# Ledger of designs, part 15: VH-VL binders against Peptidoglycan synthesis regulatory protein ReoY 2 (reoY2)

Target 1, 183 residues: Peptidoglycan synthesis regulatory protein ReoY 2 (reoY2), of Halalkalibacterium halodurans (q9k656)
Amino acid sequence: MGKWVSVAEKRQFLKWFLTQQLKRKDAKRILEYLLQHYHLLEQVMFTEEIRGRERTLVISTLQSDEPGFAFYLYRRKIEDPIRALGELQANPADPIYLILHFHGKAQNHQYLQMLDSESREYIKRFKQFQAYKEETDSLIEAVLIENEKKMLLQQIDEALDLKDERRFKDLVKKLQELDRRSS
Key: E = the ipSAE of ESMFold2; O = the ipSAE of OpenDDE; V2 = 0.75 times the mean of E and O plus 0.25 times the DockQ between their complexes.

## First folded at step 4 (VH-VL; framework fv_pimurutamab)

Design r5 (from q2 with heavy chain S101W; at its last look DockQ between E and O 0.04; V2 from the best seeds 0.00; counts 0 for: pae E 16.1 > 2, placed apart)
Fold by OpenDDE, look of step 4:
Structure r5 (fold): chain C 183 residues (1-183), chain A 121 residues (1-121), chain B 107 residues (1-107)
Amino acid sequence: as target 1 above (183 residues)
Amino acid sequence: EVQLVESGGGLVQPGGSLRLSCAASGFTVSSNYVHWVRQAPGKGLEWLGVIYSEGSTDYGNEFTSRFTISRDNAKNSLYLQMNSLRAEDTAVYYCATDKYWGSYYGEFDYWGQGTMVTVSS
Amino acid sequence: EIVLTQSPATLSLSPGERATLSCRASQSVSSYIHWYQQKPGQAPRLLIKDASNRATGIPARFSGSGSGTDFTLTISSLEPEDFAVYYCQQRSNWPLTFGGGTKVEIK
């Protein structure tokens, strides 16, 4: 269940985000387009999860370790911002899920307030794990997930070193799945 | 093994044009962030621009009007078109790339050997 | 653009000595600084990623530290092959920028 967020709040946040240095500068066009079209902005939901049934935009600042841009369209990954924008323009009534990566994301209260409940929990768990290690069963789960993530990241690094694109893609998918499970 | 090989450098007169090439192997140029960086003799490194996986480009502000980055996917090669060359453009020109697919860490993991461009009357 | 100032311009040391190189940013870049080594007639080689992470294959004698505006590259004990020029580079803001470099030369 997503928290209701006003268009005004979305607009304000995205305007701020646009002042940041984007890793993929062309992704700015998408955000600008959203800001110019109220009906699209109404359909934007901030999240931390990539779900196969949802159109999901991933946009990152230069100050991020995440991919600069990705658009997930029903298990199809589009890496071209222009193409992604075209899809949004062609289907303006469909929901848009937006994942933003930027420095200080976990501490940004405005952003956290716009996230859906599941995503907020994900961020909260992540923060708790980093700071205190989550209590009870959640802690154990978090530790296990983190360990698995670390392992995946190591393997991803190895795949990159070996220029094994197939393995890299597979590992990234696994990582994404793991992230979904942890949310 | 990832390799980048620059070519096309040489002597050119002020106001002239030159196109540099960067031949890539061991990876697909269209799957990576590929950059051009230059270094004037005895000087530091200067970032010129980048081409993204989908083919869009970004440049340093001072280069946007004179330099153009492009690629040929079939040849797995990158190009730097330089117009209106000036003496201050004299430098070794490198192409460089990040090792990450679909992501960018703003690091240059792989470099070519560079090609020397001399702009002189 | 973010200006990176490296100091000293030249560092003269003997093999076995400790080298400390500084990189100062005109504004905060968090930890988004990379270090490169360049030998004469060669392309730069990535040494340190994001202030403190050694790149693959880089010897343990190389280390990086710092955050915000002040960064340091340390070579704990100089080897003959370490005499080169070292550059810092930021990925915090466009355009990407390099420092002016520090030449580590043999005394």
Scores: ipSAE 0.246, ipTM 0.726, lowest interface PAE 2.4, mean pLDDT 90
Fold by ESMFold2, look of step 4:
Structure r5 (fold): chain C 183 residues (1-183), chain A 121 residues (1-121), chain B 107 residues (1-107)
Amino acid sequence: as target 1 above (183 residues)
Amino acid sequence: EVQLVESGGGLVQPGGSLRLSCAASGFTVSSNYVHWVRQAPGKGLEWLGVIYSEGSTDYGNEFTSRFTISRDNAKNSLYLQMNSLRAEDTAVYYCATDKYWGSYYGEFDYWGQGTMVTVSS
Amino acid sequence: EIVLTQSPATLSLSPGERATLSCRASQSVSSYIHWYQQKPGQAPRLLIKDASNRATGIPARFSGSGSGTDFTLTISSLEPEDFAVYYCQQRSNWPLTFGGGTKVEIK
C-alpha cells in the first residue's frame, strides 16, 4: 500500500478526469463503474508503473500520445475495455493500479499527491529532464553537445515510457556529465 | 546493508504494558512500510500491523484496541506499544519490511532477529 | 480474513528426497502467495514470492507453483540445510495472514 488516499479524493479526481475526451471512448465505462462501487474504488491506486504482479489499467485522454486503453493482468494484455471490466468484476478485492495519461499531469498537484512514492520520483525526474530541454547555449561546442543531448533526452523519454528505472538513472547521469563538460 | 534490530522484550505480568523498539539501518523508516509480526513459542507467524511511509497505521483485527505502532524518524526507529497484555501475547516479536522502498506491499524481505516477550503471573 | 491451511503439518524425509508442501487459501488469492523458510532461533527467510518467483539468492531446487486457492512449494532434492519450517503468506487482502507451517524434518 502507498499513500492512504480517501475514496472521496479518488472520486473527485476521476470525475474531473472524465470531463476529458478519451482516446478509447468505451473505456469511460470502466471509470464510471469504479465510481459507482466503493469497494472497487477503495482498491484503486494511482501509479505510473505497469505492475506485472497486479492488475493495471492504462487510460488516456485524446490529447495524450499514449495508447488509449490497455489492461495488464499478469502475462495478459487486454485491449478491449468491456472484457477488462469483466476481469475487474471477477476479482473485486484485488488492488487496481490505474495509470492515467492526460495534459498537464506533471503540474497537477492533486494527482501527484495521490501517486505512490516511486511514481512521484519518476515524474520528478521527468520534470528535471524538461528543465534541461528548455536551456540553450550559443557556444560552437554546444552545437555538438546539443545533438548528443537530443539523443539522450529521447532515450530518457523512452525509459520513462517503459518504466525502466535503471536505464533512466544511467541516462540522466550521462546528461549531467555532458552538461559539466560544457561549463 | 539493510538491518532491523528489535529490543525491549522481557517478562511482564498479565494486564501490564510493554514497549518494543525496532532500530533500522540501511534505509530511512519513513521510506518503507514497516510491519510487526509475532510468533508464539512453537507456533506459527501472526501479522500484527503496519506503519505506512506517511505515518498512518493498520492492525490485525484482534490488535486494534491494545497495540499501537509509532515511529521516531530522528532515531530511525519504530515502536510497538502493547497494553493489557495477556498470556497469549507471549511470543517473539519481529519487525519486517520490503526491499522495494514502499513500491510493493506485503512482502517481507528483511526481518529483525526478534525480541522475546513473556507474559506470566 | 483469508485463512491459509498448510499440509502436511510435518514431513519426515531424508536428504536427497523431493519435498512437496501444500498451502490452501480459504478464498482466491490469485497468485499473491509468498513462501518463507525458518530455522530454529532465526527469523524467517523469503524463498518464493508471488507463487513462483524465487527471491534473490535462493537455490534453484526451490520452486513454487499454483494460483487461486491451491499452491505448492517443491524442494527437488533436499539438502541438510533444508530441514526447517516453511510458511506461506498471502498479500491479496488485509489483514496479511500466514499459514500454520509445515515442518520438514530428517527421517
Scores: ipSAE 0.007, ipTM 0.455, lowest interface PAE 16.1, mean pLDDT 81
ESMFold2 (binder alone), look of step 4: mean pLDDT 91; pTM 0.933

Design r6 (from q2 with heavy chain S53N G102S; at its last look DockQ between E and O 0.04; V2 from the best seeds 0.00; counts 0 for: pae E 15.4 > 2, placed apart)
Fold by ESMFold2, look of step 4:
Parts: structure tokens; sequence; C-alpha cells
Structure r6 (fold): chain C 183 residues (1-183), chain A 121 residues (1-121), chain B 107 residues (1-107)
């Protein structure tokens, strides 16, 4: 863990996070409890890594593909938010590692600033991978458009050879539409 | 085949104690969530508590001081210890389990046939 | 705790008729409502899970709908074995709670 995060920053972010609908509604009780108890919120550390030796909460919004709730303790996994809340109350001085899944996480600078160094690096690499995928998809689309133009030009030549004026006009319209798509 | 069999019910005087048993077969109690639910004669269903697959327990608020859920993994059985019984505790007591043990759904797919507890002098 | 209010308390119908049972929650439970059937002297039987999903082996005449606070169990054409008490149950919030029941009885 490198960067220190104030309780006020954690509180502000969690209040914002709770404006979103959760996949597991009962998990809202855990976050509301943390917001009411400064001593627990002080122990919250945002991360993207399940901590096998520590307590890790995973909470997801409805827009996420991830499971709605999980609570990891050393070698145990608790999938009941109510049981997890009891464990948090029993050990208030221990770190609480929190993984949040929500839309736009990789672009949320406030969240990224609160993450530990390893988690920040993970998200940066994931964001870079998504950008590379977009570039690759654009190149593939350009090749597909060029192949379609080549086929249309062949078909136009065939229509001219057969003196098929109606087909020629239809194919030229298709080619014009494809040119607009490629510009 | 999943089966749950409750036993240990009977007539008891107010202030008395009873221990109910729930014998399970067709699944492992230490790998599942198992619940106790009761139903007073002519009344609806009331959730009492749960024992989790790892052995910890939770109860409905009014039951934590008087009722205790425990488990014997070797016998694949659960128990409900009831103390300081009152007339309002007269009910059929069921154990029930959630078939989807890998995640919490709170659905009772399998029920025992129940055991009757009557609290009367 | 979340209170589930079922209506009507008693529904008197003949075989072949359509039954419509209501369950209203005191606060939103999203889709986390289950329905059970209970015949005299028997344990409850799970019918519908999470508002609309029929449990294994439940006939197609049973269907569920609703979200938020208002939920409905529909039996499209009553069979003689369908005359029983029906309970809704929520799993959205702790503690788990049941409705008071709707008795479907033969007219």
Amino acid sequence: as target 1 above (183 residues)
Amino acid sequence: EVQLVESGGGLVQPGGSLRLSCAASGFTVSSNYVHWVRQAPGKGLEWLGVIYNEGSTDYGNEFTSRFTISRDNAKNSLYLQMNSLRAEDTAVYYCATDKYSSSYYGEFDYWGQGTMVTVSS
Amino acid sequence: EIVLTQSPATLSLSPGERATLSCRASQSVSSYIHWYQQKPGQAPRLLIKDASNRATGIPARFSGSGSGTDFTLTISSLEPEDFAVYYCQQRSNWPLTFGGGTKVEIK
C-alpha cells in the first residue's frame, strides 16, 4: 500500500458509489455501516486484488459482469452479506480490503488515486489493452471495407459487360454508400 | 436423494427446554446452509436461524438469547436447543436447506416433515 | 425487517378458474421473492423463485410476475391439488421473512 487516503475521501467516494444500483442489494447494508463508523472506514483499503491473509470485500454494481458480493477471509469465502457484516463488527481494527466493480472504473481518476500501486498498474494495463483492441478492430474494418469495394467493382464491370443498366445503377449506389462509410 | 428428518418434539411446560434434531441424508451438512423455520398451528412461517457451511450461525433477532443452532458433522445432523420456552413457541419446527450451496439464494428447496413442540402446562 | 402483505387472505374458487394472488413488500425487494405451496399436514413446497422462475417439476400453470414491491402468483386453471395455502418469502434483506399466506379454497 503506497498512498495514504483520508477518511473523508473514502466517505465521499462510497456515497457516490451507493447512488448506483447493486447486484446484491443486501451488500448496501455493509457500505452504509462503514459510512456510519469512522473507525472501520479508516481501515478500508481500495484494491483490485483478493488478499488471502486479510479481509477482502467484493461488491459489484448491476452494470458489472462480476459476482454481486463476496467476502474473503484467509481460506474462507462468505457469500452472505449479513454474515460478513458480523465478521467486520467482530474485528474492527483489522484492515478491510475493498474491491468495487462499477461502470467506468478505468476512467475514474478519484478511484484510481485511492488504489494501491499494484492495483493501479493492473488497471492501466487493462485500459491500454482495450485501446489496442479498438485500434485493431478499426484496421480489420478498413480491410473488410476494401474487400467489399473490390467485389462491388467486379460486379459493376459485369453489369457493364451485360449492358444491365438497372443493376449497374444499383451497384453504383451501393459503392457510393460504402465510400461514405469508409470516409 | 436429499432428505431431512426432524425429531425431538413433544409436550413441555412453560420455562422448560427441548433439543430438536435434524438428520440429513443425500447431502453434507458441512457443505451447505441449513435453516430452522417454525409454524404455529393455523399461522404462517417464521424463520429462526441458519448454520453456515463453515459452522457459524445467525438468528432472527428475538431468538438469539433462547435458541442455539449446532451441528454434528460426523452424524450429518443439526440441532436446535430451545430454552425458556413460552406458549408462543408452540409450533411445528422444520429444518430446510438451500440446494444451491455455492451461493446464497435464500430458497428452501428441501424441507423436513417437521416435529411438533407444544408448550402447555 | 421487510413485511410482506399477502392478499386476499382467502380466495374461494372452483376447479378450472384462474387464481391471482398478491404479495406486497414494505420496501423494494427487487425480484427476490419466492412462492411456496403448503397443503394441510405437509411441509411447504417451493413453486417460484426470484419472482418468475418455476422450480424444478412445477407445472406450467403456475407463473409469477412483479418486481420492486408488488408481486403476483397466477394459477391459470386450478386443478384439485392446487387448493392449498400459498406463501411469499423475500430474500432481499435479513432477516428472511414470509407473508401471512393466501388460502385458496374450493367454492
Scores: ipSAE 0.006, ipTM 0.450, lowest interface PAE 15.4, mean pLDDT 83
Fold by OpenDDE, look of step 4:
Structure r6 (fold): chain C 183 residues (1-183), chain A 121 residues (1-121), chain B 107 residues (1-107)
Amino acid sequence: as target 1 above (183 residues)
Amino acid sequence: EVQLVESGGGLVQPGGSLRLSCAASGFTVSSNYVHWVRQAPGKGLEWLGVIYNEGSTDYGNEFTSRFTISRDNAKNSLYLQMNSLRAEDTAVYYCATDKYSSSYYGEFDYWGQGTMVTVSS
Amino acid sequence: EIVLTQSPATLSLSPGERATLSCRASQSVSSYIHWYQQKPGQAPRLLIKDASNRATGIPARFSGSGSGTDFTLTISSLEPEDFAVYYCQQRSNWPLTFGGGTKVEIK
């Protein structure tokens, strides 16, 4: 499964996480409840994957591109934190899988240490994917810029041939801007 | 096409109450985060509050006691109940939402045209 | 709350000129700044998301940059339709807040 994580470690991390701005402010109640109940906190496992067989909480900071809150109760998705909390209270013995989204989590050593091995690998893969995507996007952008430059140059030549001074000036400005953007 | 249409604005005396409506189309209000934002004449924009997909709400601190956001799912509409209105509440009131409100909180892709509220004696 | 200060309050320029608008946050907001354009009698329109990403349908002449506390909206070459008020907005902290706006007016 993964590395054993002490309740103390979980508590410490969640306390830190609670200092962050949550996208769903009312989700704070769930985390606070977990912190107040040792038995529940023992059942909390940090993960990065949603599995249908696992009861999974997803909580995100405001500084995240992920949904603010979701509770996956097997095949059901609950988006009400209050309802989710009720379910946790009703079934305190069941494992709780917790996905947290926050800025820089892929670089957060404390968080990574609490993840299971599969989740760590997931994060690693995700990071790699993001890097590749960024590189790909940059490459695409570069190609698009080059194509646009070529087009502008052709249009400039045409404007010159037609002695269209106004168009020429406009196109040159566009080209200059494009060059600036690509620098 | 996503559309938001505010209504209910008008002239009200200080201490009075007013309920604004926001009729949504092109999306389901109960599936999105919808916000209220106001703009005093000649001034900037001010976030008032939000209603979440499941119906819970959150407000700016100064508005919690006087303003209440609600919705009618059947009418796919949002409401802003304003009580104890003050002169400084005079503004155009907008409802706004994200394109992907389930994932994003803080960007407003779609706006209504706003409804003007004037608080004056 | 995070206070966003926009400068200048008013920017007078001619069509074709470059416009540079500043937004400064009272504390770091990372890259979680959006820019809006508002024309008279209209609702704001989203221009830039998260500091540097153009919203759908936004012309290439609009660009955003910055991180932390200092952000810039640039209009490379002003078009007549670009004369409007521009607002920055942060989504780093509750409550969501807007800057005071910069009016770009025709010289």
Scores: ipSAE 0.410, ipTM 0.778, lowest interface PAE 1.6, mean pLDDT 91
ESMFold2 (binder alone), look of step 4: mean pLDDT 90; pTM 0.929

Design r7 (from q2 with heavy chain S56Y, light chain S30Y; at its last look DockQ between E and O 0.01; V2 from the best seeds 0.00; counts 0 for: pae E 8.1 > 2, placed apart)
Fold by ESMFold2, look of step 4:
Structure r7 (fold): chain C 183 residues (1-183), chain A 121 residues (1-121), chain B 107 residues (1-107)
Amino acid sequence: as target 1 above (183 residues)
Amino acid sequence: EVQLVESGGGLVQPGGSLRLSCAASGFTVSSNYVHWVRQAPGKGLEWLGVIYSEGYTDYGNEFTSRFTISRDNAKNSLYLQMNSLRAEDTAVYYCATDKYSGSYYGEFDYWGQGTMVTVSS
Amino acid sequence: EIVLTQSPATLSLSPGERATLSCRASQSVYSYIHWYQQKPGQAPRLLIKDASNRATGIPARFSGSGSGTDFTLTISSLEPEDFAVYYCQQRSNWPLTFGGGTKVEIK
């Protein structure tokens, strides 16, 4: 079935995760409870996919765009951490799927090694897509900047030919600012 | 056949330091959780801490500042460094492990024979 | 941290008698209690795991029961080798804790 992750790995990562500020303050209680209760922590499975027929917790740090807290059970969504904690306490032997959102997730080796293989592949492909998108956007912007430089240089030459000192100085300032953007 | 052998106990003065060793055979210490547990003479058992297979450590609340657990994978051995020793640290010190790391935390199937630490005079 | 209170502190019985040992937790540990036997000069020996499951090689006369906060170790008919100290231990909460022990001694 899934990748086996030791209680020690889960505990050390969650302790680190709790050093960050959460979007939902009361969601901290769930993670602190898991850290205190070995029998629950051994049921924790890190994932990136909501398991509607299983228990899935989503907890996010302040820097994330994701919801601060959500708990999915039997295709229901529970947004109250207190109710979610009660369900975990009532069913201690069932799997607890945990999705964490935090800055730098795609580059966090410790986190990635704890994910199931499907979630790891999803993050790797997302990282590749983001790098491609950034490269493409940068190439488009570079072309636009180069075209603007070409037009400014032509206008500067025209101002020199007409001996228009004020226009020349204004255009040179614009060119200097554009050179700063391309560097 | 799992075996654990503690050593390094002895007499030490209050405020002193001592390093205990736990030599393991029949399993790899870097693939299991190994714990330190002590027992004062005529008293019960007290959990001190654990070193995980990944090398992380956790301690009982009272031991975090004075005791350090470490490991030498090449010698298949663990160590307990004890500093600022007090009379109440007088005890037999055991290392213990469970056979099934990651799934059965804190179920001590295998114990060493213990090594005696006496803090006095 | 969870305090485990064992009673009685000493249980004086004869071979062949039934021994009943109690372990009470300061808060629920569900079923995550282990029982150990310790003879003088020896390390503890795991008897019962998770309240009711005998460890490998443990005789059927040893049984455990309970959940929540109240747990019992029962020795149905004491053998001479059963006179020892018995400890309960919880694995529900960090840090791991042991009870104070019950000494089962020959009357």
Scores: ipSAE 0.012, ipTM 0.570, lowest interface PAE 8.1, mean pLDDT 85
Fold by OpenDDE, look of step 4:
Structure r7 (fold): chain C 183 residues (1-183), chain A 121 residues (1-121), chain B 107 residues (1-107)
Amino acid sequence: as target 1 above (183 residues)
Amino acid sequence: EVQLVESGGGLVQPGGSLRLSCAASGFTVSSNYVHWVRQAPGKGLEWLGVIYSEGYTDYGNEFTSRFTISRDNAKNSLYLQMNSLRAEDTAVYYCATDKYSGSYYGEFDYWGQGTMVTVSS
Amino acid sequence: EIVLTQSPATLSLSPGERATLSCRASQSVYSYIHWYQQKPGQAPRLLIKDASNRATGIPARFSGSGSGTDFTLTISSLEPEDFAVYYCQQRSNWPLTFGGGTKVEIK
């Protein structure tokens, strides 16, 4: 079980989050409602995973590649913040799991401290995955550049064979540019 | 294929009102973020506002009082109601959308051809 | 609002030349900049997503780079069809904003 997080800590973080630019501005209403109702805020748990048995809110800033808003009520997905809010109001005693997406999430110490141990591990894995992805993308790019160079060299040879000076010059320029990009 | 077709543009006097339409095909307007963007003649692009999948709207600050975005799901169409029109509102008006349903990346993958609005006395 | 300043306003080049377009943000937008191409009488077309990702169907000669406040669109070798106006757009903050555009014209 994750570290106990005080309501005060939750409040402080959510207040900060509300200063961010949300993809779904109307989702702000939910967060504001949570901040106004202590008993609901007590039930809020920060997480990184959507689990079928948990009521889970997903709210993202504009600076995110994730959907702006989703509310998972067990297996049902609600995309209307007002409907989601209604459900929360109707069942105030039930736990609320909150996933927040924002720039620098993985490096935000305050957020990370509010996450349960499983979610922290998830973030860690995600970071690792991102690192691998970046490495893979870099490798792919390198391979693509190399292949392009090979092609250009072949074309250069062909241009030479055909005594096409104009094409040769153009291809050499392209090759030089490619080399500059790869350096 | 995703298509957006704007209509309703024309000549209007200052202080007048105009309602533009954006007919969508190839996607459901109620499932995507759909925006209005305008471009004055010889000028750049200006974001006017957006309607969310659930019908909520957001506007540029300068447009909140005069412009209203709405949607007819049955017609799979978007509308821009413009009131109190000014000369500076003269522009080509585009509707645009993201290609991702349910997700928003603040990009405009698909555009209509635009409809010209001229505000002149 | 975030102001995007594009430079130069006009870029006169010949086919085959390299084009370098700049977009500067009034504040950090991280990597959340898109680039569009607009030809006369046409709607804009998305070229680059989030600073460096080519949109679907966009030729390899188009590339984007930058982070924070300074971004660059590069056309490695201009084709005749590339002469157009190019706009940057940020999605970091509401309201969404566009740059003033750079016109790439034939010399």
Scores: ipSAE 0.463, ipTM 0.789, lowest interface PAE 1.3, mean pLDDT 91
ESMFold2 (binder alone), look of step 4: mean pLDDT 90; pTM 0.929

Design r8 (from q2 with heavy chain V34M S103H, light chain D50G; at its last look DockQ between E and O 0.01; V2 from the best seeds 0.00; counts 0 for: pae E 12.6 > 2, placed apart)
Fold by OpenDDE, look of step 4:
Structure r8 (fold): chain C 183 residues (1-183), chain A 121 residues (1-121), chain B 107 residues (1-107)
Amino acid sequence: as target 1 above (183 residues)
Amino acid sequence: EVQLVESGGGLVQPGGSLRLSCAASGFTVSSNYMHWVRQAPGKGLEWLGVIYSEGSTDYGNEFTSRFTISRDNAKNSLYLQMNSLRAEDTAVYYCATDKYSGHYYGEFDYWGQGTMVTVSS
Amino acid sequence: EIVLTQSPATLSLSPGERATLSCRASQSVSSYIHWYQQKPGQAPRLLIKGASNRATGIPARFSGSGSGTDFTLTISSLEPEDFAVYYCQQRSNWPLTFGGGTKVEIK
């Protein structure tokens, strides 16, 4: 289960989060509403997973590649913050799960401390995945560059064989540029 | 194929009003985040505002009181109502949208051809 | 608002030459910068998204780099059709803002 987090801690974090630029500016109203209503804030749990049995808010900053706003009401997805807010107001006793996307989330100690163990593990896995992806992408890029170099070298040889000076010079320039990019 | 076609531009006197239209095809306006961007002659690009998929709007601070973005879902069209026009509002006005619906990634993947608005006495 | 400063204002080059365009942000925008190309009488066209990701259909000669406050658009070898104005744009903070543009013209 989730780690117990005080309302004060939640409040402090959300206040900070509200200083960030949200992709959906209207989502700010939801967070402000939560901050103004202690009983709702008590029901807020920070998570990283969307589960069909849970009411889950997803709010992202501009510095995120995730959707700006989504409210998962069990099996229904609501993309209107106003409508989502209405739902929260209508059912204040139900738990609220909150997923926040922002730059540096995986390194934000305050956020990580508010997550349950499963969510923390999820973040850890995600971070690992991103690292692997980055490494893989880097490797792919390196391979592509190498292949391009090989191709250019072959073309250079061909240009030499054909005594095509203009093409040779152009190809050499391309190769030099490629080398510069790869270094 | 995604297409955006702006219309409604023209000559207007200072203090006047003008309503621009953007007709979309190849996608649904109400499912996307639609933007207006303008460009004064020989100048750069300026973001004016956005209408979200659910119909709410946001504007640049200087435009909130004079400009209104709306849409007609039936016509799959976007609109820009401009009031109290000034000489400095003279520009080509573009409508634009993100490629991905509902996410708002803050990039403009598709643009209209633009419509010219000239504010002059 | 975040101010994006592009330099140089004008870049005069010949076909086949390398073009390097700079975009500096008044504050960190991480990698949330996009680049656009605008030819005379045309609407802007998205070139690069997220500082370094080439948009669909964009030739390989276009590349973007940078993070934080300093960004670069590079055209490895200019083609005749590449002479245009290029704009950077940030999506890190409201309002969305563009740079002043760099005109790449024929020398």
Scores: ipSAE 0.269, ipTM 0.728, lowest interface PAE 2.3, mean pLDDT 90
Fold by ESMFold2, look of step 4:
Structure r8 (fold): chain C 183 residues (1-183), chain A 121 residues (1-121), chain B 107 residues (1-107)
Amino acid sequence: as target 1 above (183 residues)
Amino acid sequence: EVQLVESGGGLVQPGGSLRLSCAASGFTVSSNYMHWVRQAPGKGLEWLGVIYSEGSTDYGNEFTSRFTISRDNAKNSLYLQMNSLRAEDTAVYYCATDKYSGHYYGEFDYWGQGTMVTVSS
Amino acid sequence: EIVLTQSPATLSLSPGERATLSCRASQSVSSYIHWYQQKPGQAPRLLIKGASNRATGIPARFSGSGSGTDFTLTISSLEPEDFAVYYCQQRSNWPLTFGGGTKVEIK
């Protein structure tokens, strides 16, 4: 399956992660507990997917737009870090899936190397999709502006042929507004 | 009965190398966190490092370049390879276990009796 | 690195007296402190784990308390076998560190 990640690597990264401010301050207790109870840390798997039949922790830094804390267990969502810690303590041999949200995740080589292959692929695809969306939106807007401009020019020609001065002035003003948008 | 027995200590010249052994009985070394701790004559205790159950290691800052912890699961034994030895490394060296008891708490419930390393010209 | 400062360095008492040993951490360690006893020529022996939990086989006269940065080991009534050196140890952060020790000696 995915690349083996040592307890030492997980510990080093989580110590770094804890230098950042968390949205949910009491969630820090869970990470501190993992760092000092290495049989639990041994069971930690970094991921980007909530695993419905497994234990999944979600912890976010202050700089993230994601919710600060959630713990998913057998179709339950636990929003209290202290209760979540109790569940980890009760089941020390079971996998612990950990989703971390922090600034610069997509560029953090150390973190990406610890993710399972499916989660790593997800981050790469998300990054490509956002870039593609921005490029596509710009192209679509340019095409829409050009089509509207062509229609206005044809309507201006028609107003001139019919000697409709009021319509001509209104259409020229609309064309000027479109030119401002395209600049 | 859990038992830990260190061996391989002795007199060594500065700059030399030495490998210490820790033979374990009554439990499996690969199922536990195994540590090395030393005590210089008349001084306190100093943690050297750990080998985790999955085989990775962590060390005290002063020891990361000179000391290597390893194990032999078939012999149920723990090793400390010490290189570039200095007079300051003169100490009794203990192996100790953070033995699994439902949780690993970083406590040393079982200690060997130690092996003496003397680094002298 | 977390520094543990034990006080006093030496505690001179008679059998039957109460001993109070202090361990102060340079930063918060929550309750992640262990206590050990060491007699001359012997390896350390675990007494108290997690600040207040007696290890298996440790007599009730040994108790631990504290959280954060200030921790105490108490021996309620000293027996002849209790005259030894006592160390505290933290497990909050790597590297694991020990205090400098408190020697409890007979007056």
Scores: ipSAE 0.008, ipTM 0.508, lowest interface PAE 12.6, mean pLDDT 84
ESMFold2 (binder alone), look of step 4: mean pLDDT 90; pTM 0.928

